VH-VL binders against q39962. Designs and how they scored, part 32

Target 1, 193 residues: q39962
Amino acid sequence: DPTDGFTEVPLTEDNFVIQKPYDKPLNDRYSYKNGIRRLWVYENDKPFKVGSPTRPRTEIRIKGHDYSSGVWQFEGQVHVPEGTSGVTVMQVFGAVNKATALQLRVYNGDLKSYKSNSVATDIYNKWLRVNVIHKVGKGEITVFINGQQKLVVNDDGPAEHYFKCGVYAAPDGSSNYMESRWKNIKLYKSDNK
Short names: E, the ipSAE of ESMFold2; O, the ipSAE of OpenDDE; V2, 0.75 times the mean of E and O plus 0.25 times the DockQ between their complexes.

## First folded at step 8 (VH-VL; framework fv_ucenprubart)

Design f5 (at its last look DockQ between E and O 0.51; V2 from the best seeds 0.00; counts 0 for: pae E 2.6 > 2)
Fold by OpenDDE, look of step 8:
Structure f5 (fold): chain C 193 residues (1-193), chain A 119 residues (1-119), chain B 108 residues (1-108)
Amino acid sequence: as target 1 above (193 residues)
Amino acid sequence: QVQLVQSGAEVKKPGASVKVSCKASGYTFTEEWYMAWVRQAPGQGLEWMGLIYPSSGSTWYAQKFQGRVTMTRDTSTSTVYMELSSLRSEDTAVYYCARGYYDEWMDYWGQGTLVTVSS
Amino acid sequence: EIVLTQSPDFQSVTPKEKVTITCQASQSIGDFLLWYQQKPDQSPKLLIKYASESYRGVPSRFSGSGSGTDFTLTINSLEAEDAATYYCQQYDYYPDLTFGGGTKVEIK
């Protein structure tokens, strides 16, 4: 199991900060019910900051555990409804050449690292266990789906990092409606890996 | 390591234009990076001028400088330019370029370029 | 445009004393507030992000707090090397990412 040798970092609701279209109330793009966090956004929604040139998003920003060293792991179960496409559902923020070390994106039911490197296929309408391990010292990110290693990539340089998940419209286009659901979001840390 | 190296000091007359360069190294221009320009008059505070996304060339200028500032880039040389026209004495300042994350903070700054506008 | 008002403009502080700098926004900016340090003849350096998160490499004596409209930068125990001008900046409203007027901290 990808969590072997890791210690869970306790999270509270204070660690879950929602980024959403700046002109929408929270409950119009986010819900937390029965342990499930539902995040959605529309293609023509406003960005999460006024006047921002970025595409629309509704994302959880895990706050309080930003890191620039060590080995950190994000775990969560994600459900992407059919029709959601051209969207980032998980991010490792921070890199040298890019703002993010990793983006897991959904394109037509395929989960990919950015626009390439297939991670999983036929993901719609089902829960997937996602584990992302970031070995900062090695500059390495490993992605696990349902406990199986699917991808190993470089983190593109040292930076200050944190994890995000939800929906963020891809720069090359997206579906009109974008949604992801998350449950059992956890954070782990290991000092010896 | 990321470095931003700016062009040298300039002396200009009122009404003239100045073009300051900022050469980036240690990273590549991707869609998630912007280059901001911030100036500081002598003994004064920092003033935001605007930003450019060098990968696309898209620009967003502060309202104060709309119509007077032009930010451009040369991807082949990893260089961003800031041109300010119709110079006034009040434009005398140190001009900084700074790299920024997508909708986030600026992490690396150039050394600054002094532009002096005087008759 | 969001206006950031810093207070005080200047203060002279004895080493090891606590320094408090405030930044007030004309409207709510959530926690999208940055603190910069600028030493004489140097470029600004980022200290605090998201109002209360210390940036990488920043000494622990620096801390930020606040949300909405009222923010505070605290230097728990002033060191001689902390003599500088400190600026807050909002990054909630584009394209005018406005700065505060700055607070100059000198060593007494």
Scores: ipSAE 0.679, ipTM 0.893, lowest interface PAE 1.1, mean pLDDT 95
Fold by ESMFold2, look of step 8:
Structure f5 (fold): chain C 193 residues (1-193), chain A 119 residues (1-119), chain B 108 residues (1-108)
Amino acid sequence: as target 1 above (193 residues)
Amino acid sequence: QVQLVQSGAEVKKPGASVKVSCKASGYTFTEEWYMAWVRQAPGQGLEWMGLIYPSSGSTWYAQKFQGRVTMTRDTSTSTVYMELSSLRSEDTAVYYCARGYYDEWMDYWGQGTLVTVSS
Amino acid sequence: EIVLTQSPDFQSVTPKEKVTITCQASQSIGDFLLWYQQKPDQSPKLLIKYASESYRGVPSRFSGSGSGTDFTLTINSLEAEDAATYYCQQYDYYPDLTFGGGTKVEIK
């Protein structure tokens, strides 16, 4: 199991900061009911900040545990409804050349690293357990789906890092409506290197 | 390897203009980062001037500098420029560029450019 | 415009002693407050983000606290290398990212 050798870092609601289109009230793009967080945007929504050239998002920014060393792990369960495409659902923020070291994106029911490396297929309308391990000292990120290793990629440090999940419209090819649902979001830190 | 290298010191007379450059390297210049300008008069504190997004050329200027400052960029040379017009002695300062990411922090700063305005 | 008022303007402190610097905002800024250190003839360096979170590579003797309008930077045991001017900056009212007036800390 990908959490073997890790210690859970407790999270409270104060750790779940929502980034959303700047002109929308939170409840127009986010809900949290029965342990499930629903996050959505439309392709023509405003960016998170006035004047920003970035695409629309509604994302959880995990606050309070930014890291620049060690071995860290994100875990969560994600459900993507059919019809959602061209969208990032999970990120490792922090890199030198771009803002992020990893984006897990959905294109036509496939989960990919950015637009390239396949992680999973036929993912619509199912709950998937996602684990992402970042070994900062090795510059390495490993992605697990349902407990099975699917991808290993390099990061691009040094940087401050943190995890995000939700929806963030991809540069091109976004569906009009984009939604993800998340439950059991957890953070871990390794006892070993 | 991110570097922000600014142009050299300038001496100007009152009423002139100055254009300070900030050349970026070690990253993708036209990504979502902004470039900010901050100045510091001798013996004084830091003063926010505004920012530019190199990707779009979109700018925001602090009210104090509106009408006197112009920020531009050249994507082919990965360089931003700050021009301040109608200079007077109180504009004597070190001018810094800094890279930032919207609601977070500025992570890399240029070395500063001293602009001296004297008659 | 959000005004940030720092206190004191100047502080002369014996090595190994505690330094406390305050920053007051004219309106609530939540915890969107940064602290910077600037040594003579150098560009500013980020110390603290989100009022209380240490930036990477910052020694543990630096800490921040507060929310709303009242914020504090603490150096719990002053080292010789900490002689510098310290600035707060707010980033709640993006893109209008104003600074405090600064606090100069010298070794007594």
Scores: ipSAE 0.620, ipTM 0.861, lowest interface PAE 2.6, mean pLDDT 92
ESMFold2 (binder alone), look of step 8: mean pLDDT 90; pTM 0.911

Design f6 (at its last look DockQ between E and O 0.80; V2 from the best seeds 0.00; counts 0 for: pae E 5.2 > 2)
Fold by ESMFold2, look of step 8:
Structure f6 (fold): chain C 193 residues (1-193), chain A 119 residues (1-119), chain B 108 residues (1-108)
Amino acid sequence: as target 1 above (193 residues)
Amino acid sequence: QVQLVQSGAEVKKPGASVKVSCKASGYTFTEYWYMAWVRQAPGQGLEWMGLIYPSSGSTWYAQKFQGRVTMTRDTSTSTVYMELSSLRSEDTAVYYCARAYYDEWMDYWGQGTLVTVSS
Amino acid sequence: EIVLTQSPDFQSVTPKEKVTITCQASQSIGDFLLWYQQKPDQSPKLLIKYADESYRGVPSRFSGSGSGTDFTLTINSLEAEDAATYYCQQYDYYPDLTFGGGTKVEIK
């Protein structure tokens, strides 16, 4: 199991900072009911910050555990409804060449690293367990889907890192409506280094 | 390694224009990254001038500089430019470029370019 | 635009003593405040992001606190190399990412 050798880092609601279109009240783009966080955005929504040229998002920014060393792991279960496409659902922020070390995007029911490496297919309308291990000293990010290793990529470091999940419209090709649902979001740090 | 290298110091007369360059290396110039311009008059604090997004060439100028500042880029040389027109003595400053992701922090700064405006 | 007012303008401080610098925003900026250190003849260097999170490689004696309109940078035990000017910057309201006026810290 990808969590073997890891210690859970406790999270409270204070760690779950929601970034959403600036002109919308929180409950117009986000809900947390029965253990499930629902995050959605429209292609024509405003950016997170007034005056920003960035694309629309409703994302959880995990606050309080930014890192630049060690071995860290994000875990969560994600559900993407059919019709959502052209969207980042999970990312590791921070890199030298790009702004991010990893983006997991959904295109037409496929989960990909950016637009390139396939991670999973036929993902709509079911829960997937996602684990992302970042070995900063090795410069390596490993993605697991349902406990199975699917992808290993270079983190393009060194940088300051943090985890995000939700929906963030991709540069091109976004569906009009984008949604992801998340449950059991956890953060781990390695006991084994 | 990300590096921002600016053009050398300049001396200008009032009423002239100056164009400062900032050459970027060590990253993908035309994706995700903005370039900011910040100036600092001698003995004074930092003053925000604006941003350019090299991918599109879009610009966002601080209101104080609207109409006098022009920021451009050349994607073939990974270079951004800041041009300030109708110079006056209070424009004497060190001009910095800095790389930024728009909703985060500026992580790399150029070395600065001294522009002196004197009669 | 958002005005950031730093206080004090200047401090002369004995080594090993605590330095406290404040930054007050004219309207709420949430947690979107940065602290920079600028040593003579150098470009600024980031110390604190998101009001209270240390940037990588920053010594633990530096800390930030506050949210909304009132923010503080603390140097717990001043060292000689900390003599510098410190600036806050807001990054909540774009494109006018304004700076505070600066606080010069000298060794007494």
Scores: ipSAE 0.227, ipTM 0.723, lowest interface PAE 5.2, mean pLDDT 90
Fold by OpenDDE, look of step 8:
Structure f6 (fold): chain C 193 residues (1-193), chain A 119 residues (1-119), chain B 108 residues (1-108)
Amino acid sequence: as target 1 above (193 residues)
Amino acid sequence: QVQLVQSGAEVKKPGASVKVSCKASGYTFTEYWYMAWVRQAPGQGLEWMGLIYPSSGSTWYAQKFQGRVTMTRDTSTSTVYMELSSLRSEDTAVYYCARAYYDEWMDYWGQGTLVTVSS
Amino acid sequence: EIVLTQSPDFQSVTPKEKVTITCQASQSIGDFLLWYQQKPDQSPKLLIKYADESYRGVPSRFSGSGSGTDFTLTINSLEAEDAATYYCQQYDYYPDLTFGGGTKVEIK
């Protein structure tokens, strides 16, 4: 199991900060019911900041556990409804060559690292266990789906990092409606290098 | 090691234009980064001017400078340019370029370029 | 345009003393507030992001707090090297990512 050798980092609700279109109330783009966090956004929605040049998003920003060293792991179960495409559903922020170390995107039912590197296929309408391990010292990110290793990539340099998940319209285009659901979001840390 | 190196000091007359350059290195210039410009008049505070997305060349200017500022980039040389026209004495300032983390904070700064406008 | 008002404009502080700088926004900006440090003849450096998150490499004596309209930068024990001008900046509203007027901290 990818969590072997890791220690869970306690999270509270204060660690979950929602970024959403600036002109929409929270409940119009986010819900938290029965342990499930539902995040959705439309292609024509406003950005999360007034006048921002970025595309629309509704994302959870994990706050309070930013890191620049060590080994950290994000775990969560994600459900992407059919029709959601051209969207980032999980991110590892912070890099040198890029703004993010990792983006897991959905394109037509395939889960990919950015535009390439297939991670999983036929993901619609089902829960997937996602584990992302970031070994900062090695500059390495490993992605697990349902406990199986699917991807190993470089993080593109040392930076200050944190995790995000939800929906963020991809720069190359997206479906009109974008949604992801998350449950059992956890953070882990290891003292190993 | 991210580095932003700006062009040298400029002395201009009122009504003239100035073009300051900012050469970036140590990261992928055209990948998911913005470049912001901030100026500081002598003994005064910081003032946001705008930013450019080097990948596309898209720009966002502060309202105060719209119509008078032009930000451009040369991807072949990883260089961003800020041109300010119709210069006034009030434009005398140190002009900084700074890499923006997405559209959020500025994490690396150039050394600054002094532009002096005087008759 | 969002106006940020810093207070005070100037402080002369004895080493090891606590320094408090405030930044008030004309309207709510959530936690989209930055703090920068600028030492004489140097470029600004980022200290705090999201109002209360220390940027990497920033000494632990620096901390930020606040949300909405009222924000505070605290130096719990001033060091000589902390002599600088500190600026808050909002990044909630484009294209005018406005700065506060700055607070100059000098060492007695």
Scores: ipSAE 0.436, ipTM 0.830, lowest interface PAE 1.4, mean pLDDT 94
ESMFold2 (binder alone), look of step 8: mean pLDDT 92; pTM 0.938

Design f7 (at its last look DockQ between E and O 0.81; V2 from the best seeds 0.00; counts 0 for: pae E 3.3 > 2)
Fold by ESMFold2, look of step 8:
Structure f7 (fold): chain C 193 residues (1-193), chain A 119 residues (1-119), chain B 108 residues (1-108)
Amino acid sequence: as target 1 above (193 residues)
Amino acid sequence: QVQLVQSGAEVKKPGASVKVSCKASGYTFTEYWYMAWVRQAPGQGLEWMGLIYPSSGSTWYAQKFQGRVTMTRDTSTSTVYMELSSLRSEDTAVYYCARGYYDEWMDYWGQGTLVTVSS
Amino acid sequence: EIVLTQSPDFQSVTPKEKVTITCQASQSIGDFLLWYQQKPDQSPKLLIKYASESYRGVPSRFSGSGSGTDFTLTINSLEAEDAATYYCQQYDYYPSLTFGGGTKVEIK
């Protein structure tokens, strides 16, 4: 199991900071009911910050555990409803040449690293367990789906990192409506470095 | 490695203009990054002047400098320029460029360019 | 425009003692506050981002706290190399990356 050799880092609601269109109240784009966080945006929503050229997003930014060294793991379960496409649902922030070291995007029911490496297919309307291990010292990120290793990529450091999940409209085009649902979001740190 | 290399020190007379360059290297110049300009007069604090998005060339200027500052970029040379016109002695300062992620912090700074305005 | 007010303007502090610097925003900026250190004749260096997240390579004696309008930078045991001027900066209103007036810290 991808969590073998890791120690859970306790998270409380204070660690789950929502980034959303700047002109919307939180409940217009986010809900948390029965252990499930629903995050959504429309293609024509405003960016997160006034004056930003970025596309719309509603994302959990995990606060309190930014890192630049060590071995860290994100875990969560994601559900993407049919019709959501052209959207990032999970990312590792921080790189030298681009803003992120990893983006997991949904295109027409397929989960990919950016637009290229396939991670999973036929993902609509079901729960997937996602684990992402970042070995900063090796510059390496490994993605697991339902406990199975699917992808290994190089990061692009050195940089400051943090984990995000939710919906963030992709730069190459997106569906009018984008939604992801998340539960059991956890953070781990390696016992071995 | 990310580097921001600025043009050399300048001496100007009141009423003139100055154009400071900031050449970026070691990263993708467009699409992920803004470039900000910050100045510091002798013995004074840091003062934000504005920023440019190199991808589009769009700019935001602090109101204090609106009408006197122009920021441009040349994507073929990965260079940002800051031009300040109608110089006064109060514009004597070190001028810094700094890159930042969209929506996030600035992570790399140029070495600074001293501009001296004297008659 | 968002105004950041730092306090105090100046401190002279005995080595190994605690330094506390405050920054107040004229309106809520959430957690979008940065702290910088600037040593004589150097460019500013980022110490703290997102109000409380230590930047890469920053010694553990530096910490940040606060949210909304009230923020604090703490140096829990001052070292000689920490003599510098410290600035806060907001980045919640993104097009105007306003700085505080600075706090100069000297070794007594």
Scores: ipSAE 0.806, ipTM 0.910, lowest interface PAE 1.2, mean pLDDT 93
Fold by OpenDDE, look of step 8:
Order: C-alpha cells, then structure tokens, then sequence
Structure f7 (fold): chain C 193 residues (1-193), chain A 119 residues (1-119), chain B 108 residues (1-108)
C-alpha cells in the first residue's frame, strides 16, 4: 500500500480552504454533505481572482501544511461524473518552470498527467483512490490509483508546495459543466523515504 | 537558477519618459507567471505599480499610474519592460521587477533600477 | 483600495529580545497576507505567506499570525542580521496588490 511507512497528518476543517469563482457564493460551487465534498464549475465562470488570466476553478486548497522539503503524500477518493472533461481534478502546486509540479486531468473519461501521460482510463461515475507521493529531495512524484503505481514523474524543480483537488478548467478547453467529488482526503508525511 | 536582471540606473528630466527592462532567466518565461513592478522612493516604502502576464501580454496597472505606465514583454528575449512617462521629481525611486505565481506571491526579485528625475 | 497600516514605524531592539510588528487591513483580506524583509540596499525577500506560513529557507524565529484585518509578524529572539525593514502585503484583491508602510527594525 502506498501509505506504508507514512504517518498520517491530522487534518481539520480549517485545513480545507475553497477557491472558487470570485463572484459566486460558496454554496453555488461547493457542497460538503455526508462526507462527500462536491466541487463544480462552469466554463463561463469567473476566475479565482478578479482580472486573473486563469480559467475557472473550484478547488480545495490544503492549508497549513505547505512544504518545501521531505516526503509528502496526498490521498483521496475521487468521483468524476460522466461529461466532465478537460479539467484538472488534483494538483501539486509549486514548480520552477510552471505553477504546478503535477496536474491530474480528465479528458473524455481518461485520467492523465496534464495531457500526455495516461494514469487511468474509463474513470467516469466511479470512486478512485488517488495517492500522490512527492519526494521533494528526489524531485519525484509518484501517482497511485487504487493502490497501484501508475506514474512516476519529475516535479520540475524545488518550490513551495501544497496539494489541491477539485475542478480547474484546462487551458486547452473544457466541458461546459465540470464536477468532481472527493471523500476521505488525507495527508501523510514520511521522513525516511 | 531563476534570475531577474534589470537595466541600469537612469537620470531623466521632468516630463521625460523612462523605460526599464527586466530580463528573466532560469525558468519558462511564458508559463503561469506574472511580472510585477514595485517601486521604492528614497527612504520610503514599497509601492506596487502593476503587473504583466508574459504569456499573453495582458496588463493590470495600479490606478495611480494608469495612463502613465506601460508594461510590455518580449517573449523572444524573455524580457519585460516598464515605461513611465511624464516623469516627475516624485517618481525618483528604485524600481523593482518581481516574478509571481498566478494569483499568488512574488518569489524572485530583480536587483532594482534607480531612476532619478531632476531638473 | 485595501490599505495596510503597519505599527510601529520604527523599533530599536536589543538582540535576543522579541520583536512584534502589526499590520492592519482596512477590510478583511482573509489570510492573503505576505510579510517581506528588506535589508539595506537589497531587494525584498519573502518571509511569510498566507499570514502564517513560513516561506522556504526562513529561520524558525520568524512567525506570522492573524486573519481578517489584524496580522502580526513576530521575531522570537532578534538576531543582528534581522536588522531590516519589514513590509506586509495583501494579495486578496489580486491582481491589485498593496503594501504596508513598513516597519524598520534596528539593533540597539
């Protein structure tokens, strides 16, 4: 199991900060019910900040555990409804050449690292366990789906890092409606890996 | 290694224009970054002037400088420019460029460019 | 426009003493508050992000706290090398950024 050798970092609700279109109230793009965090956004929504060139997003920003060293792991179960496409559902923020070290994106039911590396296929309408391990010292990110290693990539340089999940419209286009659901979001840390 | 190298000191007369350059290196210039300009008058604090998105060339200026400041970029040389016109004595300051993540903080700064405006 | 008011403007502090700098926002900015350190003849350096998150490479004696309108930068046990001017900056209203007036800390 990808969590072997890791210690869970206790999270509270204060660690879950929602980023959403700047002109929408929270409950218009986010809900938390029965342990499930539902995040959605529309193609024509406003960005997170006024005047921002970024595309629409509704994302959970894990707060309070930003890191620039060590080995950190994000775990969560994600459900992407059919029709959601061209969207980032999870990311590791921070890199040298770009804003993120990793983006897991959904395109037509396929989960990919950005646009290139396939991580999983036929993911719609089902829960997937996602584990992302970031070994900062090695500059390495490993992605696990349902406990199986699917991807190993470089993190594109040292930076300030934190994890995000939800929906963030891809720069090359997206479906009109974008949604992801998350449950059992956890954070782990290891000093010996 | 990320570096922002600015052009040299300038001396200008009131009413003139000044154009300061900021050359970026060590990262993908046209990625998800903004370049902000911040100035500091002698013995005074930091003042944000505006920012440019090198990827698109889009700009956002502080209201105080609208109509008087122009920020541009040259993607071929990874250089951002800040031009300030109708210079006044109170424009005397060190001008900094600073890189930042979209919607986030500024992490790397240029060394600063002193612009002196005097009759 | 968001106005950030820092206090005090100046402090002369003995080494190893605690330094407290405050930054008050004219309206709530959540935790979108940065602290910078600027030493003489140098460019500003980021110390704290999101009001309380230490930036990479920042000594542990620096800490930030606060949310909404009131923020504090604390230097626990001032070192000689900490002589500098410190600035708060908000980015809640990004891309409109504003700085506090600065607090100069000198070593007594």
Amino acid sequence: as target 1 above (193 residues)
Amino acid sequence: QVQLVQSGAEVKKPGASVKVSCKASGYTFTEYWYMAWVRQAPGQGLEWMGLIYPSSGSTWYAQKFQGRVTMTRDTSTSTVYMELSSLRSEDTAVYYCARGYYDEWMDYWGQGTLVTVSS
Amino acid sequence: EIVLTQSPDFQSVTPKEKVTITCQASQSIGDFLLWYQQKPDQSPKLLIKYASESYRGVPSRFSGSGSGTDFTLTINSLEAEDAATYYCQQYDYYPSLTFGGGTKVEIK
Scores: ipSAE 0.838, ipTM 0.931, lowest interface PAE 0.8, mean pLDDT 96
ESMFold2 (binder alone), look of step 8: mean pLDDT 89; pTM 0.894
ESMFold2, look of step 9: ipSAE 0.511; ipTM 0.833
ESMFold2 (binder alone), look of step 9: mean pLDDT 91; pTM 0.910
OpenDDE, look of step 9: ipSAE 0.816; ipTM 0.924

## First folded at step 9 (VH-VL; framework fv_ucenprubart)

Design g1 (at its last look DockQ between E and O 0.85; V2 from the best seeds 0.76)
Fold by OpenDDE, look of step 9:
Formats: C-alpha cells, structure tokens, sequence
Structure g1 (fold): chain C 193 residues (1-193), chain A 119 residues (1-119), chain B 108 residues (1-108)
C-alpha cells in the first residue's frame, strides 16, 4: 500500500480552503454532504481572484501544511462524472518552471498527467483512490491509482508546495460543465526518503 | 537556478525616458508566470507599478503610471522591459523586477536598477 | 484598491526582545498576505506567505498570524541581523498587489 511507512497528518475542516469563482457564493460551486465534497465550475465562470488571468476553478486548497522538504503524500477518492473533460482534478502546487509540479487532468474519461502520461482510463462515474507521493529531496512524484503505481515523474525543481483537488479548467478543451467529487481526503508525511 | 538580472543604473534628465531590462534564466520564461515591476524611491517604501504576462504579453499597470509606463517582453531572450517616459525627479528610485506565480506570491527578485532623474 | 496600513513605522528594539508589526487591510483579504524583509541595499525577501506560512529558509523566530483585515508579523527574539524594513503585501486582488508602508526595525 502506498501509505505504508507514512504517518497520517491530522486534518480539520480548517485545512480545507475552497477556492472558487470570485463572484459566486460558495454553495453555488461547492457542497459537502454525507462525507462527499462536490466541486464544480463552468467554463465561462470567473477566475479565483479578481483580475486573474487563470481559468475557472473550484478547488480545495489544503492549508496549514505547505512544504518545501520531506516526503508528503496526498490521498483521496475521486469521482468524475461523465461529460467532465479538459480539467485538472488534482494538483501539486509549486515548481521551478511552472506553477505546479503535477496536474492530474481528465480528458474524455482518461486521467492523465497534464496532456500526456496516461494514468488511468475509463474513469467516469467511478470512485478512484488517488495517492500522490512527493519526495521533495529526490524531486520525484509518484502517482498511485487504486493502490497501483501508475506514474513516476520529476517535480520540476524545488519550490513551495501544497496539494489541491477539485476542478480547474485546463488551458483548452474544457467541457462547459466540470465536476469532481472527493471523499476521504488525507495527508501523510514520512521521514523516510 | 532561477535568476533575474537587471540592466545597470541610469541617469536621465527630466522629460526623458528610461527603459530597464530584466533578463530571466533558470526557468521556462513563458510558463505560468508574471513579471512584476516594483520601485522604491530613496528612503521610501515599495510601490507596485504593474506586471506583464510573458506568455501572452498582456500587461496591467497601476493607475498612477498608466499612459507613462510600457512593459514588454522578448521571449527569444527571456527578457522583460519596463519603459517609463516623461521622467520627473520623483521617479528617482530603484526599480525591481520580480517573478510571480499566477494568483500567488513573488518568489524571485532582480537586483534592482537605480534610475536617477536630475536636471 | 486594497490599502494596507502598517504599524508602527519605526521600532528601535533591544536584541532578544520580541518585535511585533501589524498590517491592517482596508477590507478582508482572507489570508492572502505576504511579509517581506528588506535590508539596506538589498532586494526584498519573502518571509511569510498566506499570513502565517513561513517561506523556505526563513528562521523560526519569524512568524505571521491573522486573517481578514488584521495581520501580525512577530520576531520572537530579535537578532542583530534582523535590522531591516518589513513590508506586508496583499495578493487577494490580483494583479493589483499593493504593499504596506513598511516598518523599519533598528537595533538599540
């Protein structure tokens, strides 16, 4: 199991900060019911911040555990409804050459690292267990789906890091409506490298 | 490693223009970044001037400088330029470029360029 | 435009003493507040992000707190090398990233 050797970091609701279109109330793009966090956004929604050039998003920003060293792991179960495409559903923020070390995107039912590196296929309407391990010292990110290692990539250099999940419209090819659902979001840390 | 190297000090007369350069290296210049310009008059605080998105060339200027400042970029040389026209003595300051993440903080700064405006 | 007001403008502090600097926003900026340190003849250096998150390489004696409109930078035990001017900056309203007026900290 990818969580072997890791210690869970206790999270509270305060660690879950929602980033959403700046002109929408929270309940218009986010819900938390029966342990499931539902995040959605439309292609024509406003960005997260006024004046921002970024694409629309509704994301959970894990707060309080930003890191620049060590070994960290994000775990969550994600459900992407059919029709959602051209969207990032999980991110490792922070990199040297770009804003993020990793983006897991959905394109036509496939889960990919950005536009390439297929991680999973035929993911629609299913719950997938996602584990992302970031070994900062090694500059390495490993992605597990349902406990199986699917991807190993470089993190693109040292930076300030944190995890995000939800929906963030891709640069192009986004569906009009984008949604992801998450449950059992956890954070782990390990001293083992 | 990420570096922002600015052009050297400038001495200008009132009414003249100055163009300061900021050469970026150690990262993908046209990725998800902005380059901001911040100036600081002698003994004064930091003042936001504006920013440019190297990927698109789109700019945003502080209202105070609109019509007088022009920010450009050359993607082939990974260089950003800030030109300030109709210079006044009050424009005497150290001018900084700084790289920033979209919607996030500025992480790397240039060494600063002193621009002196005097008759 | 978001206006940030820092207080005080100046502090003269004895080494090992606690330093407290405040930054007040004209409206809520949540936790989108940065703290910078600038020493003479140097570029500003980022100390704190998201109001309370220490930036990489920043000594543990520096800490930030607050949310909404009221923020505080604390130097738990002032070192001689901490003589500098400190600035807050908001990044809630992007790209209009405004600074506070600064607080100069000198060593007695």
Amino acid sequence: as target 1 above (193 residues)
Amino acid sequence: QVQLVQSGAEVKKPGASVKVSCKASGYTFTEYWYMAWVRQAPGQGLEWMGLIYPSSGSTWYAQKFQGRVTMTRDTSTSTVYMELSSLRSEDTAVYYCARGYYDEWMDYWGQGTLVTVSS
Amino acid sequence: EIVLTQSPDFQSVTPKEKVTITCQASQSIYDFLLWYQQKPDQSPKLLIKYASESYRGVPSRFSGSGSGTDFTLTINSLEAEDAATYYCQQYDYYPSLTFGGGTKVEIK
Scores: ipSAE 0.721, ipTM 0.904, lowest interface PAE 1.0, mean pLDDT 95
Fold by ESMFold2, look of step 9:
Structure g1 (fold): chain C 193 residues (1-193), chain A 119 residues (1-119), chain B 108 residues (1-108)
Amino acid sequence: as target 1 above (193 residues)
Amino acid sequence: QVQLVQSGAEVKKPGASVKVSCKASGYTFTEYWYMAWVRQAPGQGLEWMGLIYPSSGSTWYAQKFQGRVTMTRDTSTSTVYMELSSLRSEDTAVYYCARGYYDEWMDYWGQGTLVTVSS
Amino acid sequence: EIVLTQSPDFQSVTPKEKVTITCQASQSIYDFLLWYQQKPDQSPKLLIKYASESYRGVPSRFSGSGSGTDFTLTINSLEAEDAATYYCQQYDYYPSLTFGGGTKVEIK
């Protein structure tokens, strides 16, 4: 299991900070009911901050555990309803040449690293367990789906990193409406790697 | 390795203009990053001047400098420029460029450019 | 424009003692606050981001706290190399990334 050799880092609601279109109240784009966090945006929503050139997002920014060294792991279960496309649902923030070391995006029911490396297919309307291990010393990020290793990529460090999940409209090809649902979000750190 | 290398010190008379350059290297200049300008008069604090998005050339200027500052970029040389016109003695300062992630912190600073305004 | 008021402007502190610097915003900036250290003739260096997240390579004696309008930078045991001027900066209201006025810390 991808969590073997890891110690859970406890999270509370204080660690789950929501980034959303600047002009919308939180409950217009986010809900947390029965252990499930629902995050959504429209393609023509405002960016997160006034004056920003970024695309619309509603994302959980995990606070309190930014890192630049060590071995860290994100875990969560994601559900993407059919109709959602052209959207990032999970990312590792922080890179030297670009803003992120990893983006997991949904295109037409396929989960990909950015626009290229396939991670999973036929993902709509079902729960997937996602694990992402970042070995900063090796510059390496490994993605697991339902406990199976699917992808290994190089990061782009050194940088400050944190994990995010939710919806963030891709540069192009976004559906009019984008949604992801998340549950059982956990963070781990390894003592031995 | 990320580097921001600024042009050399300038001495100007009141009423003139100055154009400071900031050449970026070691990263993707035209996406993900804004370039900010911050100045510091002798013995004084840091003062925000504004920023440019090299991707589009769009700019945001602090109100104090609106009408006197112009920020531009040359994507072929990965260089940002800050021009300040109608100089006064109060504009004597070290001028810094700094890059930052969209919506986030600034992580690398240039070495600074001293601009001295005197008659 | 969001105004950041730092206090004090200056303090002289005995080595190994605690330093506390405050920054007050004119309106809520949530957690979008940065702390910088600047030594003479150097560019500022980022110490703390997101009010409380230590930047890489920053010694553990530096910590940040607060949210909303009231923020604190703490150096829990001052070292000689920590003599510098410290600035807060907000980055919630993106078009105007204003700084506080600075706090100069000297070794007594």
Scores: ipSAE 0.750, ipTM 0.893, lowest interface PAE 1.5, mean pLDDT 93
ESMFold2 (binder alone), look of step 9: mean pLDDT 90; pTM 0.902

